VH-VL binders against q39962. Designs and how they scored, part 10

Target 1, 193 residues: q39962
Amino acid sequence: DPTDGFTEVPLTEDNFVIQKPYDKPLNDRYSYKNGIRRLWVYENDKPFKVGSPTRPRTEIRIKGHDYSSGVWQFEGQVHVPEGTSGVTVMQVFGAVNKATALQLRVYNGDLKSYKSNSVATDIYNKWLRVNVIHKVGKGEITVFINGQQKLVVNDDGPAEHYFKCGVYAAPDGSSNYMESRWKNIKLYKSDNK

## First folded at step 16 (VH-VL)

Design r5
Fold by ESMFold2, look of step 17:
Structure r5 (fold): chain C 193 residues (1-193), chain A 119 residues (1-119), chain B 108 residues (1-108)
Amino acid sequence: as target 1 above (193 residues)
Amino acid sequence: QVQLVQSGAEVKKPGASVKVSCKASGYTFTEYWYMAWVRQAPGQGLEWMGLIYPSSGSTWYAQKFQGRVTMTRDTSTSTVYMELSSLRSEDTAVYYCARGYYDEWMDFWGQGTLVTVSS
Amino acid sequence: EIVLTQSPDFQSVTPKEKVTITCQASQSIGDFLLWYQQKPDQSPKLLIKYAEESYRGVPSRFSGSGSGTDFTLTINSLEAEDAATYYCQQYDYYPGLTFGGGTKVEIK
């Protein structure tokens, strides 16, 4: 199991900062009911900040555990309803050459690293367990789906990092409506490094 | 490694213009970055002037400088320029460029360029 | 435009003692507050982002706290190299990236 050798880092609601279209109250794009967080945007929504050229998002930014060294792990379960496409659902923020070290995107029911490396197929309308391990000293990010290793990529560091999940419209090809649902979001740090 | 290298010190007379350059290296200039300009008069605090998005060339200027400042970029040389016109003695300052991720903090600064305006 | 008011303007502190610097915003900026350190003839260096998150490479003696309109930078045990001017900056009212007036800290 990808969590072997890791210790859970406690999270409270103070660690879950929601980034959303600047002109929407929180409940217009986000809900948290029965342990499930629902995050959605429309393609024509406003960006997170006034004046920003970035695309619409409703994302959880995990606050309080930004890192630049060590071995860290994100875990969560994601459900993407059919019809959602052209969207980032999970990120490792921070890189030297670009803003992020990893984006997991959904294109037509396939989960990919950005637009290229396949991670999983036929993901619509089911829960997937996602684990992402970042070994900063090796510059390496490993992605697991349902406990099975699917992808290893380089992080393009050094940088300051944090994890995000939710929906963030991709540069192009976004569906009009984009949604992801998340539960059991956890953060881990390695015991042995 | 990321580096922002600015042009050298300038001495100008009132009414002239100055154009300060900021050459970026060690990263992809046109990705999800902005370049901000911040000045500091002798013995004074930091003052934000505006920013440019090198990917699109789009700019946003602080109201105080609207009409006097122009920011441009040259993607072939990974360089941003800040031009301030109708100079007056109060514009004597060190001018800094600084990069940041879109919607995030500034993480790297240039070395500063002293502009002196005197008759 | 958001105005950031820093206090005090100047502080002379015995080595190893605690330094506290405050920054007050004219309207709520959530947690979008930065702290910088600037030494004479040097560019500012980022210390704290998102009000309380230490930037990479920053010594653990530096910490930030607060949200909304009231923010604090703390140096728990002042070192000689910490003599500098400290600035807060907001980045919530984007793109207006305004700064506080600064707080000069020197060794007594």
Scores: ipSAE 0.483, ipTM 0.810, lowest interface PAE 3.1, mean pLDDT 91
Fold by OpenDDE, look of step 17:
Structure r5 (fold): chain C 193 residues (1-193), chain A 119 residues (1-119), chain B 108 residues (1-108)
Amino acid sequence: as target 1 above (193 residues)
Amino acid sequence: QVQLVQSGAEVKKPGASVKVSCKASGYTFTEYWYMAWVRQAPGQGLEWMGLIYPSSGSTWYAQKFQGRVTMTRDTSTSTVYMELSSLRSEDTAVYYCARGYYDEWMDFWGQGTLVTVSS
Amino acid sequence: EIVLTQSPDFQSVTPKEKVTITCQASQSIGDFLLWYQQKPDQSPKLLIKYAEESYRGVPSRFSGSGSGTDFTLTINSLEAEDAATYYCQQYDYYPGLTFGGGTKVEIK
C-alpha cells in the first residue's frame, strides 16, 4: 500500500481552504455533504482573483502544511461525473520551471498527467483512490490509482509546495460544466523514505 | 537555476524616459508567472509599480504610474521591460523586477537597477 | 488600493531579544500576507508567506501570525545578521501588490 511507512498528518476543516470564482458565493460552486466535497465550475466563470489571467477554478487548497522538503503524500478518493473534461482535478503546486509540479487532468474519461502520460482510463462515474507521493529531495512524484503505481515523474525542481484538488479548467478543451467529488482526503508524511 | 538579470544603472534628465530590462532564465518564461516591478527611492520603502504577464503581455499598473509607465515583454529573449517617461527627481530609485506565481507570492528578484534623475 | 501600515518604523534591539513587527491592512486580506527581509544594497528576500508559513531556507526564529487585518512578524532571539528592514506585502487584492512602509531593525 502506498501509505506504508507514512504517518498521517491530522487535518481539520481549517486545512481545507476553497478557492473559487471571485464573484460567486461558496455554495454556488462548492458543497460538503455526507463526507463528500463537491466542487464545480463553469468554463466562463471568473478566475480565483480579480485581474487574474488564470482559468476558472473551484479547488481545495490544503492549508497549513506547505512543504519544501521531505516526503509528503496526498490521498483522496475522487469521482468525476461523465461529461467533465479538460480539467485538472488534482495538483501539486509549486515548481522551479513551472507553476506546478504535477497536474492530474481529465480528458474524455481519461486521467492523465497534464495532456500526456495516461494514469487511468474510463474513470467516469467511479470512485478512484488517488495517492500522490512527493519525494522532494529526489525531485520525484509518484501517482497511485487504487493502490497501483501508475506514474513516476520529475517535479521540475524544489520549490514551495502544497496540494490542491477539485476542478481547475485546463488551458483548452474544457467542458462547459466541470465537476469533481472528493472524499477521505488525507495527508501523510514520511521521515525515512 | 532561476535568474533575473537587470540592465545597468541609468542617469537621466528631468522629462526624459528610461527603459529598464529584466532578462529571465532558468525557467519557462511563458508559464504561469507574472513579472512585477518594484522601486525603492534612496532611504525609502518598497513601492509596487505594476506587473506584466509574460504569457499574454497583459499589464496592470499602479494608479500612481498610470499614463507614465509601460511594461512590455519579449518572449523570444525572455525579457521584460519597464519604461518610465516624464522623469522627475523623485523617480530616482532602485528599480527591481520580481517573478511571481499567478495569484501567489514572488520568489525571485532581480539585482536592481539604479535610475538617477538629475538636472 | 489596500494600505498596509507597519509599526514601528524603527527599533534598536539587543541580540537575543525578541523582535515584534506589526502590519495592519486597511481591509481584510485573509492570510494573503508576505514578509520580506531586505539588507542594505540587496534585493528583498521572502521570509513568510500566507501570514504564517515560513519560506524555505528561513531560520526557525522567524515566524508570522495573524489574519484579516492584523499581522505580526516575530524574530525570536535576534541575531546580528538579522539587522535589516522588514516589509509586509499583501497579495489578496490582485494585482495591486502593495507594501507596508517597512520596519528597520538595528542591533544595539
Scores: ipSAE 0.796, ipTM 0.918, lowest interface PAE 0.8, mean pLDDT 96

## First folded at step 17 (VH-VL)

Design u6
Fold by ESMFold2, look of step 18:
Structure u6 (fold): chain C 193 residues (1-193), chain A 119 residues (1-119), chain B 108 residues (1-108)
Amino acid sequence: as target 1 above (193 residues)
Amino acid sequence: QVQLVQSGAEVKKPGASVKVSCKASGYTFTEYWYMAWVRQAPGQGLEWMGLIYPSSGSTWYAQKFQGRVTMTRDTSTSTVYMELSSLRSEDTAVYYCARGYYDEWMDIWGQGTLVTVSS
Amino acid sequence: EIVLTQSPDFQSVTPKEKVTITCQASQSIGDFLLWYQQKPDQSPKLLIKYAEESYRGVPSRFSGSGSGTDFTLTINSLEAEDAATYYCQQYDYYPGLTFGGGTKVEIK
């Protein structure tokens, strides 16, 4: 199991910061009910910050555990309803050449690393367990879906890193409406290299 | 290694213009980065002047500098420029460039460029 | 425009003692506050991001706290190399990236 050898880092609601269109109240784009966080955004929504050239998002930014060393792991279960496409649902922030070391995007029911290699197919309307391990000392990120290793990529450090999940409209090809649902979000740490 | 290298010190007379360069290396200049300009007059604090997005060339200037500042970039040389016109003695300062992630913090600063405005 | 007011302007502190620097915003900026250190003839160096999160390589004696309008930088045990000027900066109302007026800290 991808969590073997890891110690859970406790999270409270103070660690779950929601980034949303700047002109919308929180409950117009986010809900947390019965352990399930629903995050959604429209293609024509405003960016997170006034004046930003970035595209619309409603994302959980995990606060308080930014890292630049060690071995860290994100875990969560994601549900993407049919009709959502052209959207990032999970990311590892922080790189030298670009803003992120990893983006997991949904295109037409496929989960991909950016626009390239498939990580999982036929993902609509079901829960997937997602684990992402970042070995900073090795510059390596490994993605697991339902406990199976699917992808290994190199990071582009050194940088400050943090994990995000939710919906963030991709540069093009976004559906009018984008939604993801998340539950059982956990963070782990190990001193392995 | 990420580095921002600025042009050398300048001496100018009141009413002239100055153009300071900031050459970036060690990263992809046109990704999700902005370049900000910050100045510091002798014995004074840091003052934000504006920023440019090298990917699009879009700029945003602090109100104090509207009409006097122009920021441009050359993607082929990974260089940003800041031009300040109608110089006064109060514009004597060290001028810094600094890069940052979109919507986030500035992480790398240039070495600074002293601009002296004197009669 | 968001105005950041730092206090005090200047502080002379005995080595090993605690230093406290405050920054007050004219409007709520959430947690989007940065702290910088600047030594004479050097570029500013980022210490704290997101009000409370240490930047990489920053000694543990530096910490930040606060949210909304009231923020604090603390140096728990002042070292000789910490003599510098410290600035807060907001980045909530992007692109207006305004700075506080600075706080000079020196060894008494």
Scores: ipSAE 0.602, ipTM 0.852, lowest interface PAE 2.3, mean pLDDT 92
Fold by OpenDDE, look of step 18:
Structure u6 (fold): chain C 193 residues (1-193), chain A 119 residues (1-119), chain B 108 residues (1-108)
Amino acid sequence: as target 1 above (193 residues)
Amino acid sequence: QVQLVQSGAEVKKPGASVKVSCKASGYTFTEYWYMAWVRQAPGQGLEWMGLIYPSSGSTWYAQKFQGRVTMTRDTSTSTVYMELSSLRSEDTAVYYCARGYYDEWMDIWGQGTLVTVSS
Amino acid sequence: EIVLTQSPDFQSVTPKEKVTITCQASQSIGDFLLWYQQKPDQSPKLLIKYAEESYRGVPSRFSGSGSGTDFTLTINSLEAEDAATYYCQQYDYYPGLTFGGGTKVEIK
């Protein structure tokens, strides 16, 4: 199991900060019910900051555990409804040449690293267990789907890092409506991996 | 290592223009990075001037400098430029470039460029 | 634009004493507040992000708190090397990512 050898980092609700279109109330783009966090956004929504040129998003920003060293792991179960496409559903923020070391995107039912490196296919309307391990010292990120290793990539250099999940419209090819659901979001840390 | 190296000090007459350069190294311009310009008059505080996304060339200027400031970039040399026209004595200041993540914080600053405007 | 008002403008503090600097925003900016340190003849350096998160490499004696409109930077035990001017900055609204007026901290 990808969590073997890791220690869970206790999270509270204060660690879950929602980034949403700046002109929408929280409940118009986010809900938390029965342990499930539902995040959605429309292609024509406003960005999360006034004047920002970024694409629309509704994302959970894990706060309070930013890191620049060590071995960290994100775990969560994700459900993407059919029709959602051209969207980032999970990010490892922070990089040298990019703002993010990793983006897991959905295109037509495929889960990919950015626009390439498919990690899962036919994902619609299913719960997938996602584990992302970032070995900062090695500059290495490993992605697991349902406990199986699917991808190993470089992190594109040292930076301040943190995890995000939800929906962030891709630069192109986005569906009008984009949604992801998450449950059992956890954070792990290891000093020996 | 990421570095921002700015051009040298400038002395200008009122009414002239100045163009300060900021050369970036250690990273590549992408859609996720902006470069901000901030100035500081002698003995005064920091003042936001605007930003540019070097990948696209998109700019956002503070209202105070609209029509007088122009920010540009040369992606082939990883250099960003800030040009300020119609200079006046009040424009005497140290001008800084600073790299910013996406629409997040600014982490790396240039060493500053002193621009002196005097008759 | 969003106006940030810092207080006080100046402090003269004995080493090992606690330093408190406040920053008040003219409207709510959530936690999109930064703190910078600027020493004489140097460029500003980022200390705090998201109002209360220490930036990489920042000593533990520095801490930030607050949300909405009222924010505080605290130096728990002032060191001689902490003599500097400190600035708050909001990064919620573009293009006016405005700064506070600054607080100069000197060592007695």
Scores: ipSAE 0.392, ipTM 0.814, lowest interface PAE 2.0, mean pLDDT 94

## First folded at step 18 (VH-VL)

Design w1
Fold by OpenDDE, look of step 18:
Structure w1 (fold): chain C 193 residues (1-193), chain A 119 residues (1-119), chain B 108 residues (1-108)
Amino acid sequence: as target 1 above (193 residues)
Amino acid sequence: QVQLVQSGAEVKKPGASVKVSCKASGYTFTEYWYMAWVRQAPGQGLEWMGLIYPSSGSTWYAQKFQGRVTMTRDTSTSTVYMELSSLRSEDTAVYYCARGYYDEWMDIWGQGTLVTVSS
Amino acid sequence: EIVLTQSPDFQSVTPKEKVTITCQASQSIGDFLLWYQQKPDQSPKLLIKYAEESYRGVPSRFSGSGSGTDFTLTINSLEAEDAATYYCQQYDYYPDLTFGGGTKVEIK
């Protein structure tokens, strides 16, 4: 199991910060019910901040555990409804040449690292367990789907890092409506790997 | 290593214009970054002037400097420029460029450029 | 625009003592608050992001707290090298950014 050798980092609700279109109230793009966090955004929504050049987003920013060293792991179960496409559903923020070291995107039912490196297919309308391990010292990120290793990539250099999940419209090819649901979001840390 | 290297000190007369450059290196210049300009008069605090998105060239200026400041970029040389016109003595300051993530913090600063305005 | 008011403007502190600097916003800015350190003849350096998150490489004696309108930077045990001017900065109203007036800390 990808969590072997890791210690869970206790999270509270304060660790879950929602980033959303700046002109929408929280409940118009986010809900938390029965342990499920639902995040949605429209292609024509406003960005996170006024005048920002970024695409529309509704994302959970994991707060309080930003890192620049060590071995960290994100775990969560994600559900992407059919029709959602051209969207980032999980991110490792921070890089030298770009804003993120990793983006897991959905295109037509495929889960990919950015626009390449497919990690899962036919993902619509079902729950997937996602584990992302970032070995900062090695500059290495490993992605697990349902406990199976699917991808190993290099990060893009040392930076300030944290995890995000939800929906962030891709640069192109986005569906009008984009949604992801998450449950059992956890954070782990290891000093031995 | 990420670096921002600014142009040298300037001495200007009142009414003149000054154009300060900020050359970026060690990272991809355009995507995911903004470049802000912040100045500091002698013995005073930091003052935000505005920012530019190198990817698009879009700018946002502080209201105080609207109509007097122009920020531009040259993607081929990874350089951002800040031009301030109609200079007055109160514009005497060290001018800094600073890199930031979209919607986030500024992490890397230039070394600063002293601009002196005197008759 | 958002106005940030820092207090005090200046303080002289004995080494190993605790330093407290406050920053008050004219309206709520959530946790979108930064703290910078600037030493003489140097560029500012980022210390704290999101009000209470230490930036990479920042000594553990530095900490930030607060949300909404009231924020605090704390130096738990002042070192000689900490003599500097400290600034708060908000980015809630990004891309409009504003700084506090600064707090100069010198060593007795």
Scores: ipSAE 0.764, ipTM 0.912, lowest interface PAE 0.9, mean pLDDT 95
Fold by OpenDDE, fold request of step 19:
Structure w1 (fold): chain C 193 residues (1-193), chain A 119 residues (1-119), chain B 108 residues (1-108)
Amino acid sequence: as target 1 above (193 residues)
Amino acid sequence: QVQLVQSGAEVKKPGASVKVSCKASGYTFTEYWYMAWVRQAPGQGLEWMGLIYPSSGSTWYAQKFQGRVTMTRDTSTSTVYMELSSLRSEDTAVYYCARGYYDEWMDIWGQGTLVTVSS
Amino acid sequence: EIVLTQSPDFQSVTPKEKVTITCQASQSIGDFLLWYQQKPDQSPKLLIKYAEESYRGVPSRFSGSGSGTDFTLTINSLEAEDAATYYCQQYDYYPDLTFGGGTKVEIK
């Protein structure tokens, strides 16, 4: 199991910051019911901040555990409804030459690292266990789906990192409606270097 | 390494305009980054002037400087510009450019540009 | 406009002593409060984000606390190199960013 050798970092609601279109109330793009966090956004929604050229997003920004060293792991179960496409559902922020070290995107039911490197196929309408391990010292990110290693990539250099999950419209286009559901979001840390 | 290098000191007369440049290196202008301008009069505190998203050219100015400040960018040279017109003696200050980190905080700062306005 | 009021304006402190700087917001800004350090003839540097989270590379003697309207920056044991002016800044009302008036800390 990808969590072997890791220690869970306790999270509270204070660790979950919702980023959404700047002109929408929270409950119009986010809900938390029965342990499930539902995040949705539309293609024509406003960006996170006024004037920002970023595409629409509704995302959970994990706060309080930003890291620039060590070995960290994000775990969550994600459900993406059919029809959601051209959207980032999970991110590792922080890089040298770009903003993120990793983006997991959904294209027509395929889960990919950015535009390539398929991680999983036929993901719609089912729960997937997602584990992302970031070994900062090695500059290495490993993605697990349902406990199986699917991808190993290099990060883009030393930075301060944090995890995000939800929906963020991809640069090349997206479906009009974008949604992801998350449950059992956890954070782990390893004492290994 | 990410760096912001600003243009040299300026001496201007009242009523003139000044255009300060901020050249970025070590990263690419993307939609995630803004560039803020912050000034500091001698012996005074920091004052936010506004920001620009270099990737798009979108700007947001502090009300105090509306109509008098113009922020632009040249993506081909990775340079952001801040032009302040109708200069007054009170505009004498060190002007800083600072990179905005994912619409949250300013993580990288230029070395500052002293602008002196005097008759 | 959100107004941030810092206190005190100036402190002269003996090395190894504790330094406390406060920042009060005119209205609630949640945790969207930053602390910057500016040493003489240098550009500001980020110290604290989200009111209480240390930025990378910041010595452990620096800490932030507070939420809503009242915030505090603490230097647990002042070092000579900590002589600087410290500023709080809010980004809850982005893109309208505002700074506190600053607190100058000198070494006795």
Scores: ipSAE 0.656, ipTM 0.888, lowest interface PAE 1.0, mean pLDDT 95
Fold by ESMFold2, fold request of step 19:
Structure w1 (fold): chain C 193 residues (1-193), chain A 119 residues (1-119), chain B 108 residues (1-108)
Amino acid sequence: as target 1 above (193 residues)
Amino acid sequence: QVQLVQSGAEVKKPGASVKVSCKASGYTFTEYWYMAWVRQAPGQGLEWMGLIYPSSGSTWYAQKFQGRVTMTRDTSTSTVYMELSSLRSEDTAVYYCARGYYDEWMDIWGQGTLVTVSS
Amino acid sequence: EIVLTQSPDFQSVTPKEKVTITCQASQSIGDFLLWYQQKPDQSPKLLIKYAEESYRGVPSRFSGSGSGTDFTLTINSLEAEDAATYYCQQYDYYPDLTFGGGTKVEIK
């Protein structure tokens, strides 16, 4: 199991900070009911910050556990409804040449690293367990789906990192409506370097 | 290695203009990053001037500098420029460029360019 | 424009004592506050991001706290190398990333 050898980092609601279109009340793009967080945007929504050239997002920014060393793991279960495409649902923020070390994006029912390496197919309308291990000392990020290793990529570091999940419209090819649902979001840290 | 290298010190007379360059290397100049300009007069605090998005060329200037500052970029040379017109003695300062992630902090600063305005 | 008011403007502190610097925003900036250290003739160095997140290589004696409008930088045990001017900066309304006026910290 990808959590073998890791210790859970306790999270409370104070660690779940929502980034959303700047002109929308929180509940217009986010809900948290019965342990399930629903995050959505429309393709023509405003960016998170006034004047920003970024695409629309409604994302959980995990607060309090930014890192630049060690071995860290994100875990969560994601559900993407059919019709959602051209959108990042999970990311590791921070890189040297670009803004992120990893983006897991949905294109037409497939989960990919950015637009390239396939991670999973036929993902709509079901829950997937996602584990992402970042070995900062090796510059390496490993993605697991339902407990199975699917991808290993370079982190494009060194940088300051934090984890995000939700929806962030991709540069192109976004559907009009984009949504992800998340539950059981956890962080882990390994004692090993 | 990521570097921001600024043009050399300048001496200008009141009423003139100055154009400071900031050449970027070692990263993707046209994506993910804004370029900011921050100045500091001798013995004074840090003062935000504004920023440019190299991807689009879009700019945002602090109110104090509206009408006097122009920021541009040349994507073929990965260079950002800051031009300040109608110089006065209070514009004597070190001018810094700095890159920042969209929506986030600045992580790399240029070495600074001293601009001296004297009669 | 978001105005950041730092207090105090200056403090002289005995080595190993605690330093507390405050930064107050004219409107809520959430957690989008940075703290910098600047020594004479040097560019600013980032200490704290996102109000409370320590930047790479920053000694553990530095910590940030606060959210919304009221923020604090703390140096729990001042060392001689910490003599510097400290600035806050907001980045919530990021086209206009204003700085506080600065706090000069000197060793007694």
Scores: ipSAE 0.773, ipTM 0.904, lowest interface PAE 1.3, mean pLDDT 93
Fold by OpenDDE, fold request of step 19:
Structure w1 (fold): chain C 193 residues (1-193), chain A 119 residues (1-119), chain B 108 residues (1-108)
Amino acid sequence: as target 1 above (193 residues)
Amino acid sequence: QVQLVQSGAEVKKPGASVKVSCKASGYTFTEYWYMAWVRQAPGQGLEWMGLIYPSSGSTWYAQKFQGRVTMTRDTSTSTVYMELSSLRSEDTAVYYCARGYYDEWMDIWGQGTLVTVSS
Amino acid sequence: EIVLTQSPDFQSVTPKEKVTITCQASQSIGDFLLWYQQKPDQSPKLLIKYAEESYRGVPSRFSGSGSGTDFTLTINSLEAEDAATYYCQQYDYYPDLTFGGGTKVEIK
C-alpha cells in the first residue's frame, strides 16, 4: 500500500479552503454532504481573482501544510461524472519552470498527467483512490491509482508546494460543465526518503 | 539558477521618458508567471506600479500610473520592459522587477535600477 | 485600494530580544498577506506567505500570525543579520498589490 511507512497528518475543516469564481457564492459551486465534497465550474465562469488570466476553477486548497522539503503524500477518492473533460482534478502546486509540479487531468474519460502519461482509463462514474507521493529531496512524484503505481515523474525543481483538488479548466479547452467529487481526503508525511 | 537582471542606472530630465529592462533566466519565461514592477524612492517604502503577464503580454497597472506607464515584454529575449513617461522629480527611485506565480506571491527580484530625475 | 498600515515605523533593538511588527489592513484580506525583508542596498526577500507560513530557507526565529485585518511579524530572538526594513504586502485583491509603509529594525 502506498501509505505504508507514512504517518497521517491530522486535518480539520480549516485545512480545506475553497477557491472558486470570484463572483459566485460558495454553494453555487461547492457542496459538502454525507462525506462527499462536490466541486463544479462552468467554462464561462469568472476566474478565482478579478483580472486574473487563469481559467475557471473550483478547487480545495489544502492549507496549513505547505512544504518545500520532505516526503509528502496526498490521498483521496475521486469521482468524475461522464462528460467532464479538459479539466485538472488534482495538482501539486509549485515548480521552477511552471506553476505546478503535477496536474492530473481528465480527457474523455482518461486520467492523465497534464496532456500525456495516462494513469487510468475509463474513469467516468467510478470512485478511484488517488495517491500522490512527492519526494522533494529526490525531486520525484509518484502517482498511485487504486493502490497501483501508475506514474513516476520528476518534479520541476525546488519550490513551495501544496496540494489542490477539484476542477480547474485546462488551458487548451474544456467541457462546458466540469465536476469532480471527493471523499476521504488525507495528508501523509514520511521520514523515509 | 533563476535570476532577473535589470538595466543600468538612468539620469533623466523632467518631462522625459525612461525605459528600464528586466532580463529573466533560469526558468520558462512564458509559463504561469507575472512580472511586477515595484519602485522605491530614496528612504521610502515599496510602491507597486503594475504587472505584466509575459505569456500574453497583458498588463495591469496601478491607478496612480495609468496613462504614464507602459509595460512590455520580448519573449525571444525573455525580457520585460517598463517605460515611464512625463518624468517628475518625485519619480526618482530604485525600480525593481519581480517574478510571481499567477494569483500568488513574488519570489524573485531584480537587483534594481536607479532612475534619477533632475533639472 | 487596500491600505496597509505598519507599526512601528522604526525599532532599535538589542540582539536576542523579541521584535514585534504589526500590519493592519483597511479591510479584510483573509490570510493573503506577505512579509518581506529588505536589507540595506539589497532587493526585498520573501519571508512569510499566507500570513503565517514561512518561505523556504527562512530561519525559524521568524514567524507570522493573524488574519482578516490584523497581522503580526515576530522575530523571537533578534540576530545582527536581521537589521533590515520589513514590509507587509497584500495579494487578496490580486492583481492589485499594495505594500505597508515598512518597519525599520536596527541593532542597538
Scores: ipSAE 0.770, ipTM 0.914, lowest interface PAE 0.9, mean pLDDT 96

